VHH binders against q07589. Designs and how they scored, part 41

Target 1, 356 residues: q07589
Amino acid sequence: MSRILVIGAGGVGVITALSLWLKKESDVSLVVRSDYDRVLKHGYTIESCDYGRLEGWRPHHIYSSVEDAASAADNQGYNYIVVTTKNIIDGPVNSRVSNIIRPVLEKNKELHGPQLTTHILLVQNGIDIEKEIWAEFPREQYRYTVLSGIQLIGSTKIGSGHISQVGQDHLSCGAFDPQDAAAIQAANDFVRMYSNEGQNFVEFDPRVRYSRWKKLLYNAAINTSTALVGLDVPRCLEFGVNKKSTEIEVFHPAMREIIAIAASEGIIIEEEFITMFTEITRKKVFKPSMCVDCEKGQLMELEVILGNPIRIAKRNGVATPTLSILYNLLVLVQAKLKERKGLLKFDEKTATLVDE
Below, E stands for the ipSAE of ESMFold2; O stands for the ipSAE of ESMFold2 at other seeds; V2 stands for 0.75 times the mean of E and O plus 0.25 times the DockQ between their complexes.

## First folded at step 22 (VHH; framework vhh_7qbe_3)

Design w5 (at its last look DockQ between E and O 0.94; V2 from the best seeds 0.00; counts 0 for: germline match VH .375 < .438)
Fold by ESMFold2, look of step 22:
Formats: sequence, C-alpha cells, structure tokens
Structure w5 (fold): chain B 356 residues (1-356), chain A 116 residues (1-116)
Amino acid sequence: as target 1 above (356 residues)
Amino acid sequence: QLQLVESGGGLVQAGGSLRLSCTASGSLESMGWFRQGPGKEREFVAVIDSSGGRTYYVDSVKGRFTISRDNAKNTLYLQMNSLKSEDTAVYYCAARGWSGRSFDYWGKGTRVTVSS
C-alpha cells in the first residue's frame, strides 16, 4: 500500500486527498495548516460535483506541518509527496518547493537510504518547475523521481474546513524525464491510485513538456491578462475595441510568442490551439486562477508562467513584445501585493525601496 | 560524447541558394538551426521534430528556408533559398536529447556570407 503525503490543503489538495482515499489503495496523509484544529475536531465539509456532499470527512492522517508529517510516518516514510501549493518563486523562501519537501525527503533518506525512491508529484502551473528540485537534491545523494500533474478542476476553499468543487476533476500525470522508467511506472501507478471510475477523469501523460508548453498558451496570455485587469474572459473579449482588440492585439500575439519560445526549445505546438484556448471560456463568466489570486490579495505564480518563458526567449533570441509588456505590468501588480503583505517597504521620503 | 558537425557554408550572391548539413554522432530528439549575425546575439531560426513530420520557422525565413532531417544518417539539413544580405551569419546546428528539456547539443557553426 503506497503511503502518500499531500502538501497543500486548498481546494485542489483536499480533493486530491479525497480521490486517493476513495480508491482505498493508498494510505493518505494531508498537511493542514490554518484549518488544522477545525479539521481535526470536525473534519471537512465537501460539496463536490464528482463525489457529492460529505460531512466530517478526514483522510487517514492529518498533520499541522510538513515537519510533523515527516516525523510521524511510523518511521516508514512516504512513497509519494504530492505538492499542490502555488509556486511563488519570487515569494517568501519558506514557499519554495525544495524547502517545503525537504523534511520528508531527508526523513526518507535517513530511514531507507537507497531502498526507497521518493516520487515527487508537482501539481503546479508553469514551466521549469522541476528545475529547483534537480538543483537542490543531487541524484548522487537522493533517490527520487519528479512527476508532473496537470489538473483541471474547479475546487475552492470557501470557509474553514469547507471545500466547494463545481468543476469536474481531470488529472493528467506523467514523468518530466520521458526516459526514466521508474518515473514512468510511478506516474502510471498514481493514475491507477487516483482513478475513481465514473467520478473523475485521470490519464497518463506521455509528453509532459509538450503538455505544459501547450497549457502555457492559455496561462501566459489569458490567465495573466485577466489578472491584470480584474475581468473574466467574456468581459475581456466584449470590452475590447470593436469587440476584437483583446484577442487580436493581446491574446493571439502572446500565444504566438509562446509557440515561438517552445519551438526554440524543441517543442512544436500546433497553431490551432490559439483558437481553441481563446474560445474555451468565451461564453463562460469565469475568472481564471491568477485573476482570483490577485483579487484575494494573494501573490501570483508570475515567474513560472511568464518570467521563465521570457528568460528562455532572451537566451534563444526570440522576440516577446506582448509577453514582456504583460510581465512588466504584472511585476508592478505583484509588488503592490507584496507591499500590502509587508514583503516590500517603500520609503516615501526618499522615493526608494528599502533594501531589506 | 555526442557531436554535431555542420558543413555547407560559404559565400553566395543575393538571390542565391545554399544547403547546410549537420551530422550527429548519435540519435537525437528535436533538431534545429540558430544563427548569429555580425554584432548580434544568437537567434532561433527553425526546428524539426524527431519524426521529421512537424517544423517551425521564424517569420523572417518562412517560405525561403526548408528544414529537414534524415534519421537513418543522423543528419539535419537547412535548404536556404532567395538569400538576402540580412541572412549573413554563423549558422549553428542544435539538438535536444531524449531526456533533454532544451537544446543541449551544439555544433561549432558554419559561416554563411551573402553578398549584394
């Protein structure tokens, strides 16, 4: 029986833990921070379009910290670490994925040495998100694989211990290294352990890099634009000059730039996906995740969605006029959010940032 | 160690043609061409996937350049037609390994000079 630790108890993380728990093939642990005491005493209330209403639900184990989860694994460690937190590279150092997973990865190494391979599943947006893991945990010192999870789900925390899922769960899971047989096997095993026939949609992804670059068409063009202006997609399209300027002058050029950047990295994305992603929510009054994060005063996944592609473009000699404007304006929005959260301080007497 | 060796560069008059070749010492995923003009940074030109079925070209060369590959010979080609002075550059062969996230293998380049 696989021992699985889910890190992040937002809408995605809780439904992830529930799906694994329902399959009855794994031992499911969840790290619950701010809601820990309430969930310990009362469990979760979940309203799910896939699974119905549950009251008083808990996974097999809950912990108030990653450190506690690592210590309390009955000295057996975890086969899978599933990371569902937002990836805010330019945020606090404690939000770095390598720092989040380190306690459990070190504990697994202490307990098992080379006998247990730790499977790290990143259920996060963006590209180059696995790079930090490779850099921080040398393979001569650690035994692990890195897996990609692309999840399409409409699930949010609407109160302490209360989750609302209104969009069906679709997960695609694959290996970042398509030549790593252990990673491929681990991804297929996860698909099996996560799948609940007739209730969710789960599939193996044989081309993770392609899938992430393709998804970036939407994320780098639409998720970002809606966050900048605070509007759902239909409003962005209808409010444009002649009801056309947003898609013609913003969405499509940004997507073409992503296609060019992906191509400069050896990944060819078909042009028809520009139309597909433009149309997918044209008639649905729905705010994408980055827009929602910004409205809630939370930091955006700006670097993994825009910063990383732009840095690749500069290295490869690919022009990004549209993406660069979006990025530089959103850097200002992110700084506003950081200032409000106390992560930046501006000295109004000198008109300069305080260097801390 | 995997190696990429370019050939076929030279001097050509504007409007002319050249065919560049790049021979790899082993099997590779995606392959492509980059170029560096005088006083400029290296820039992406074109890419072809592992099967040879899909390609991408930057706008400045689309319709004039054709990328192709012969997997039996581990060889990448760039057919350059209707050459212009602005095509003057050192052309680099690049390739992505089967586990690679980016173009990690590079040739030393072959010089193309287009005279007016």
Scores: ipSAE 0.770, ipTM 0.932, lowest interface PAE 1.2, mean pLDDT 91
Fold by ESMFold2 at other seeds, look of step 22:
Structure w5 (fold): chain B 356 residues (1-356), chain A 116 residues (1-116)
Amino acid sequence: as target 1 above (356 residues)
Amino acid sequence: QLQLVESGGGLVQAGGSLRLSCTASGSLESMGWFRQGPGKEREFVAVIDSSGGRTYYVDSVKGRFTISRDNAKNTLYLQMNSLKSEDTAVYYCAARGWSGRSFDYWGKGTRVTVSS
């Protein structure tokens, strides 16, 4: 029976833990953090379009931190680490995914040596998100695989220990290395352990890099633009010059640049997706996730969505005039958010940043 | 180790044509061409998928260049027509392994000079 540690107890993480728990094929641990005492005493109240209403629910184990999960007396190591947190590379060092998961990898190695392969499932947006893991955990020192989770779900924490899921869970899970047999097997096993027949949609993704580049058309063009201006997609489209300029002069050029960058990495994305992604939310009055994060004063996944593709473009000699403007303006928005959070300081007497 | 060897470069007058070849020592996923002009950074030109069915070209060469591959011979081609002086560059063959991360295999390049 697989031992699974879910990191992140927002709406996504809690439903992830619940889905695994309901299948009864895994031992499910969840890192809860601020709600730990409430959940320990009362459990979760969950209203789920997939699973119905639950009261007093807990996974098999809960912990207040990843460090506590790794050091617990009952810890026998984890087969899977499922990361559902936002990936903010330019944020605090201890919020980097490699630092978040390190205590578990070290404990697994201490307990089992090479006999336990740790499967790291990244349920996060963006491109090249797996590179930090490979760089920080050399294969001669650690035994692990890295898996990709592309998730579409409408699930929100609405109060301490209270989760509302109003959008059905769609998860695509695959191996970042399509030639890694162990990773492919682990991804298929996760699909089986996560699948609740007729209640959620879960599939194996044989082409993870293609899928992530394809989703980046929406994320790099629309998620970013809405975050910059604080508007939902229908308003962005209707407020444009002649109700056309946003899609013609911003969304579509940005998406074409992503297609070119993906092509320069050997991944060919069909141009029909430019129209598809422009149209899927044209009449849906909601703000994409990066826009929501910015409005809540939370740091954005800017580097994995825009920074990484632009760095690839520079290396490969691909022009990105639209993406570069979006990125450089959002770097300023991100800096404003960091200043508000106390993560950087501007000295107004010298008109300079205070170096760290 | 897997090897990529380009050939077919040379001197050609503007408006002319040239065909580049790249022979691989083994099977590769996607394959493509990059180029580096005098005093410039290397830039992406075109890519073809593993089956040969899908292609992508940068705008500056679209309609003038045709990428193709012969998987039985592990050979990539670039047919370059209507050549311009700005096409002068060292052309590099590049390929992705089946592990799928990026263009990890590179040839040493073949020089194309377009004279006016």
Scores: ipSAE 0.740, ipTM 0.924, lowest interface PAE 1.3, mean pLDDT 91
ESMFold2 (binder alone), look of step 22: mean pLDDT 87; pTM 0.888

Design w6 (at its last look DockQ between E and O 0.93; V2 from the best seeds 0.78)
Fold by ESMFold2 at other seeds, look of step 22:
Order: sequence, then C-alpha cells, then structure tokens
Structure w6 (fold): chain B 356 residues (1-356), chain A 116 residues (1-116)
Amino acid sequence: as target 1 above (356 residues)
Amino acid sequence: QLQLVESGGGLVQAGGSLRLSCTASGSTESMGWFRQGPGKEREFVAVIDSSGGKTYYVDSVKGRFTISRDNAKNTLYLQMNSLKSEDTAVYYCAARGWNSRSFDYWGKGTRVTVSS
C-alpha cells in the first residue's frame, strides 16, 4: 500500500488527502500546520460538492510539520510527497519547495538508499517549477521523480478545520520528464489511487509542458490583471473602455505573448484558446486565486507565472511588452506585501531598501 | 548525437525569394528557425510541429515566410518571399529531440543577405 504525504492543508490539500483516503488504496498522511491542534481534537468538517458532508474526518495520520512527518516514518518512508503549497520562489527561504521536502527526502534516502524512488508531485501553478528540485537534489545522491499536478478545483478553507468545496475536482497528473519511465508509471499509479469514479475527474497528462503553457494563458493574463486591480473577471471586462479594452488591450495581447514564448520553446498552443479562456469566466462573479491571495495579504506566485516566462522570452528573442508591464507592476505589489510581512525594509531616511 | 545542417543561404535583392533547407541526422519533435542579424541578439522566427500540421510565425515574417518539413527526408524548409533588408541575418535551424524540453539541437547557420 503506497504511503502518501500531502504537504499543505488548505482547501486543495485537504480534498487531495480526502480523495486518496476514500479510495482506500493508500496510507494518507497530511501536514496540518496552523490547524493541527483543532484537527487533532475534532477532525475536519468538509462540505464537498464531490463527496458530500463529512464531520470529524481525519486522514490516517496528521503531523504539525514536515519534520515531524519525516521523523515518524517507519521502515518504508513515503512513496509520494504531494506538495499543494503555493510556490513563492522569491519568498522566505524556509518556504521554498526544496527546503519543505528536504526532511522527507533525507529520511527516505536513509531508509532505502539509492535503489528506491520517491515520487514528488507538485500540485502548483507555473512553468519551470521542477527546476529547483533537480538543482537541489542531485540524481546521483537521491532517487526521485518529479510529477506535475494541474488541479482545477473550487475548494477553500473557510475556518479552522473547515473546508468548503464548491467546484468539482479536476486533476491532471503527468511526468515533467516525458522520458522517465518510472515517473510515467508513478503518475498513472497516482491517477488510479486518486480516482473516485463518478465523484471526481482525474487523468494522466502525457504532455505536461503543453498543458502548463496552455494554462498559463489564463494565469499570466487574467490572474495577474485581476490581482493588480482587485476585481473579478466580469468587472474587469465590463469596466474597460467601451467594455472592450480589457480583453482587446490586456488579456488578448498577454495571451498572444505567452503563445509566442511557448512557440519559441517548440510548444504550439492553438490561438482559439485565447477566446476560450477569455469567455470561460466572463459570467463568473468570483476572484481568481492570485487576486484572492493578494487581497488576503499573501505573497503571489509571481515568478513561476510571469517571471519564468519572461526570462525564457528574453533568451529566445520574443517581445513581451504586455507581460513585462504586468510583471513589473506586480513586483511592486509583491514588495508591498513583503514589507507588510517584515520580509523587507525601506529606510525612509535614505529613501533606500535596507540591505540584509 | 542529432546533427542539423542548413543550406540555401545567399545574396538576394529586396523583393526576392530564397528557400532554406535543414537536414537532420534523425527524427525530431518540433523544428524551428531562429535568426541573428548584424549586431543583434538571436530571435525566434518560426516553428513547425513534429507532424508538419501546425506552425507558428512571428508577426514580422507572417505572410511572407512558410515553414514546412519532409519527415521522410528529415528535412526542414523555410520559404522566404518578399524579402526585406531587415531579413538579413544568419539563419539557424533548431530542433527538439523526442526527449527534449526545448530546442536543444542547433545548426551552424546559413547566411542570408538582402540587398537594396
């Protein structure tokens, strides 16, 4: 039976753990940081459009930290590490994915040596998110695969130990390295272990890079724009000049730039998706996730959504005037959020950033 | 190791045409053309998918250049029509291998000079 550690107990992470637990094919552990004491004592209350109402629910194991989960590993360790946290590569060093997962990778290595493989599933937005893992964990010293999880779900933590899922779970799981047979098998195994037929939708993704570039049309154009102005998509569209300027002058140009960048990497995304992504949320009065994060004072996934594509564009000679403006304005918003969190300091006497 | 060899460059008058070829030593995923003009950075021009059915062109060449491939010959083409002085560059063939994340294979380039 596979041992699975889910890291991150927001709306996504809890439903991920629940879906695995309901299938009864895996031993499910969840890292529950801020809600640990509440969940230990009372379990979760979950209101799910997929699974109904559950009260007092807990996965097989809960831990208050990744370090505790690693220390509690038995002779088998963890077969899967499922990361559902936000990927803030410009954030605190202890929040970087490599540092979050390191205790588990070290423990698994100690228990299994170089012969056994740990499967790291990144359920996070953006492009090039796997590169940090490959850079920090040399393959000659660690046996692992890196898997991509693209999840579309409307699930939110609405209180301590309380999860509300109002949007059906769609998960696409695949291998970042399409030539890694072990990763491909692990992704297919995860699809099987996660699938609750008739209740959720989960599939193997044979073309992870294509899927992530395609989703970036929405993330890099719409998530970013809504986050910058604090508006849902319908308002952004209706408030534009002549009710047209937002889509014609902002959304569509940004999406066209993403298509060009992907093309310069050999990935051709069909231009019909520009219209499809513009229309899919035109009538949905809610704020996309990056907008919500900004409103809650949380750091944004800015570098994996905009920074990484723009760096690729510069290397390949692709112009990004719209994306560059969005990025540089959001860098200022991110700095404002960091200042409020005490992660950077501006010296008003000298009008300069304080060097750390 | 996969090798790419370009040919077909030369001197041509503005308004003229040239056809570039690139022969690969084996099968490839997507293939594309990049170019580097005098004193400029390399820039992306066009790409074609592995089947030859889907293409993408940068705006500056759209309608004038046609990318195509013949998979039986492992050959990529760039038909360049209505050439302008701004098209003067060394043109590089690029390919993704079936195991590649990006364009990892490059030719040495073929020079195109467009005279007024």
Scores: ipSAE 0.735, ipTM 0.924, lowest interface PAE 1.4, mean pLDDT 91
Fold by ESMFold2, look of step 22:
Structure w6 (fold): chain B 356 residues (1-356), chain A 116 residues (1-116)
Amino acid sequence: as target 1 above (356 residues)
Amino acid sequence: QLQLVESGGGLVQAGGSLRLSCTASGSTESMGWFRQGPGKEREFVAVIDSSGGKTYYVDSVKGRFTISRDNAKNTLYLQMNSLKSEDTAVYYCAARGWNSRSFDYWGKGTRVTVSS
């Protein structure tokens, strides 16, 4: 029986743990930070379009930290580490994925040496998110695979221990290295363990890099724009000049720039997706995740969604006038959020940042 | 390691045409062309997928340049028509290996000079 540790207890992480738990083919552990005491005592209340209403639900194990999950007295290590946290590269150092997963990777190595391959599934937005893992965990010291989870789901935490899922779960899971047979097998095994026929949709993704660049059309153009202005997609479209300027002057140019950047990395994205992503929520009053994060005062996945592609564009000589404006304005929004959270300090007398 | 060798560069009058070739020493994933103009940084021009079925061109060359490949000969081509002075550059062939995440293999370049 595969032992699976899900890290991150937001709307995505809790539904991930629930889906695995319902399938009854894995031993499911969940790291629950701020809500740990409430969930330990009362469990989760879950209102799910896929699974109905559950009261008092918990996975097989819950822990208040990754460190505790790794060192539990009856812990036999984990076959899978599923990371559902926001990837905030410019945030606190302890929020970096490599630091989050390190206790589990080290414990697996202590317990099993080279005999256990750890499967690290990144269910996070953005491109080049796997590079930190490869840089921080040399192959001569660690046995692991890195898997990609691209999840389309409308699930959010609406209160302590309370999850609302209003959008059906669709997960695409694949190997970041398409030539790694062990990773491909691990991704297919995860698809099987996650699949609840007739309730969710999960599939193997043979073209992970293509899929991530494609999703970035939406994330780099729409997720970012809605976060900047604090509006859902229909409002962004209707409030534009002549009800057209947002899509013509912002969304479409940003998406075309992403297509150009992907092309400069050898990944060809069809232009038909510009229209598809512009239209999918035109008539549905729905705030994308970055907009929601910003509204809640949470840091944005700015670097993996905009920073990384812009750095690639600069390296490859691809012009990004629209993305660069969006990025630089959102850097200011991110700084405002950091200041509010105490992560930045501005000295009013000198009109400068305090270096802490 | 994979080797890429470009050929076909030269001097041409504005409005003219050139065909660049790039022969790879083995099979590749996607292949593409980059260029570096005088005093400028390298810039992306065009890419073709491994099958030869899908292409992408930057706007400045779209409709004038055609990228193609012959997988039996491991050769990439760039047909350059209606050349302009701003097309003057050293043109580099680039390829992804089957395990590569980006263009990791590069030729030494071939010079194209477009006279006004």
Scores: ipSAE 0.730, ipTM 0.920, lowest interface PAE 1.4, mean pLDDT 92
ESMFold2 (binder alone), look of step 22: mean pLDDT 90; pTM 0.909

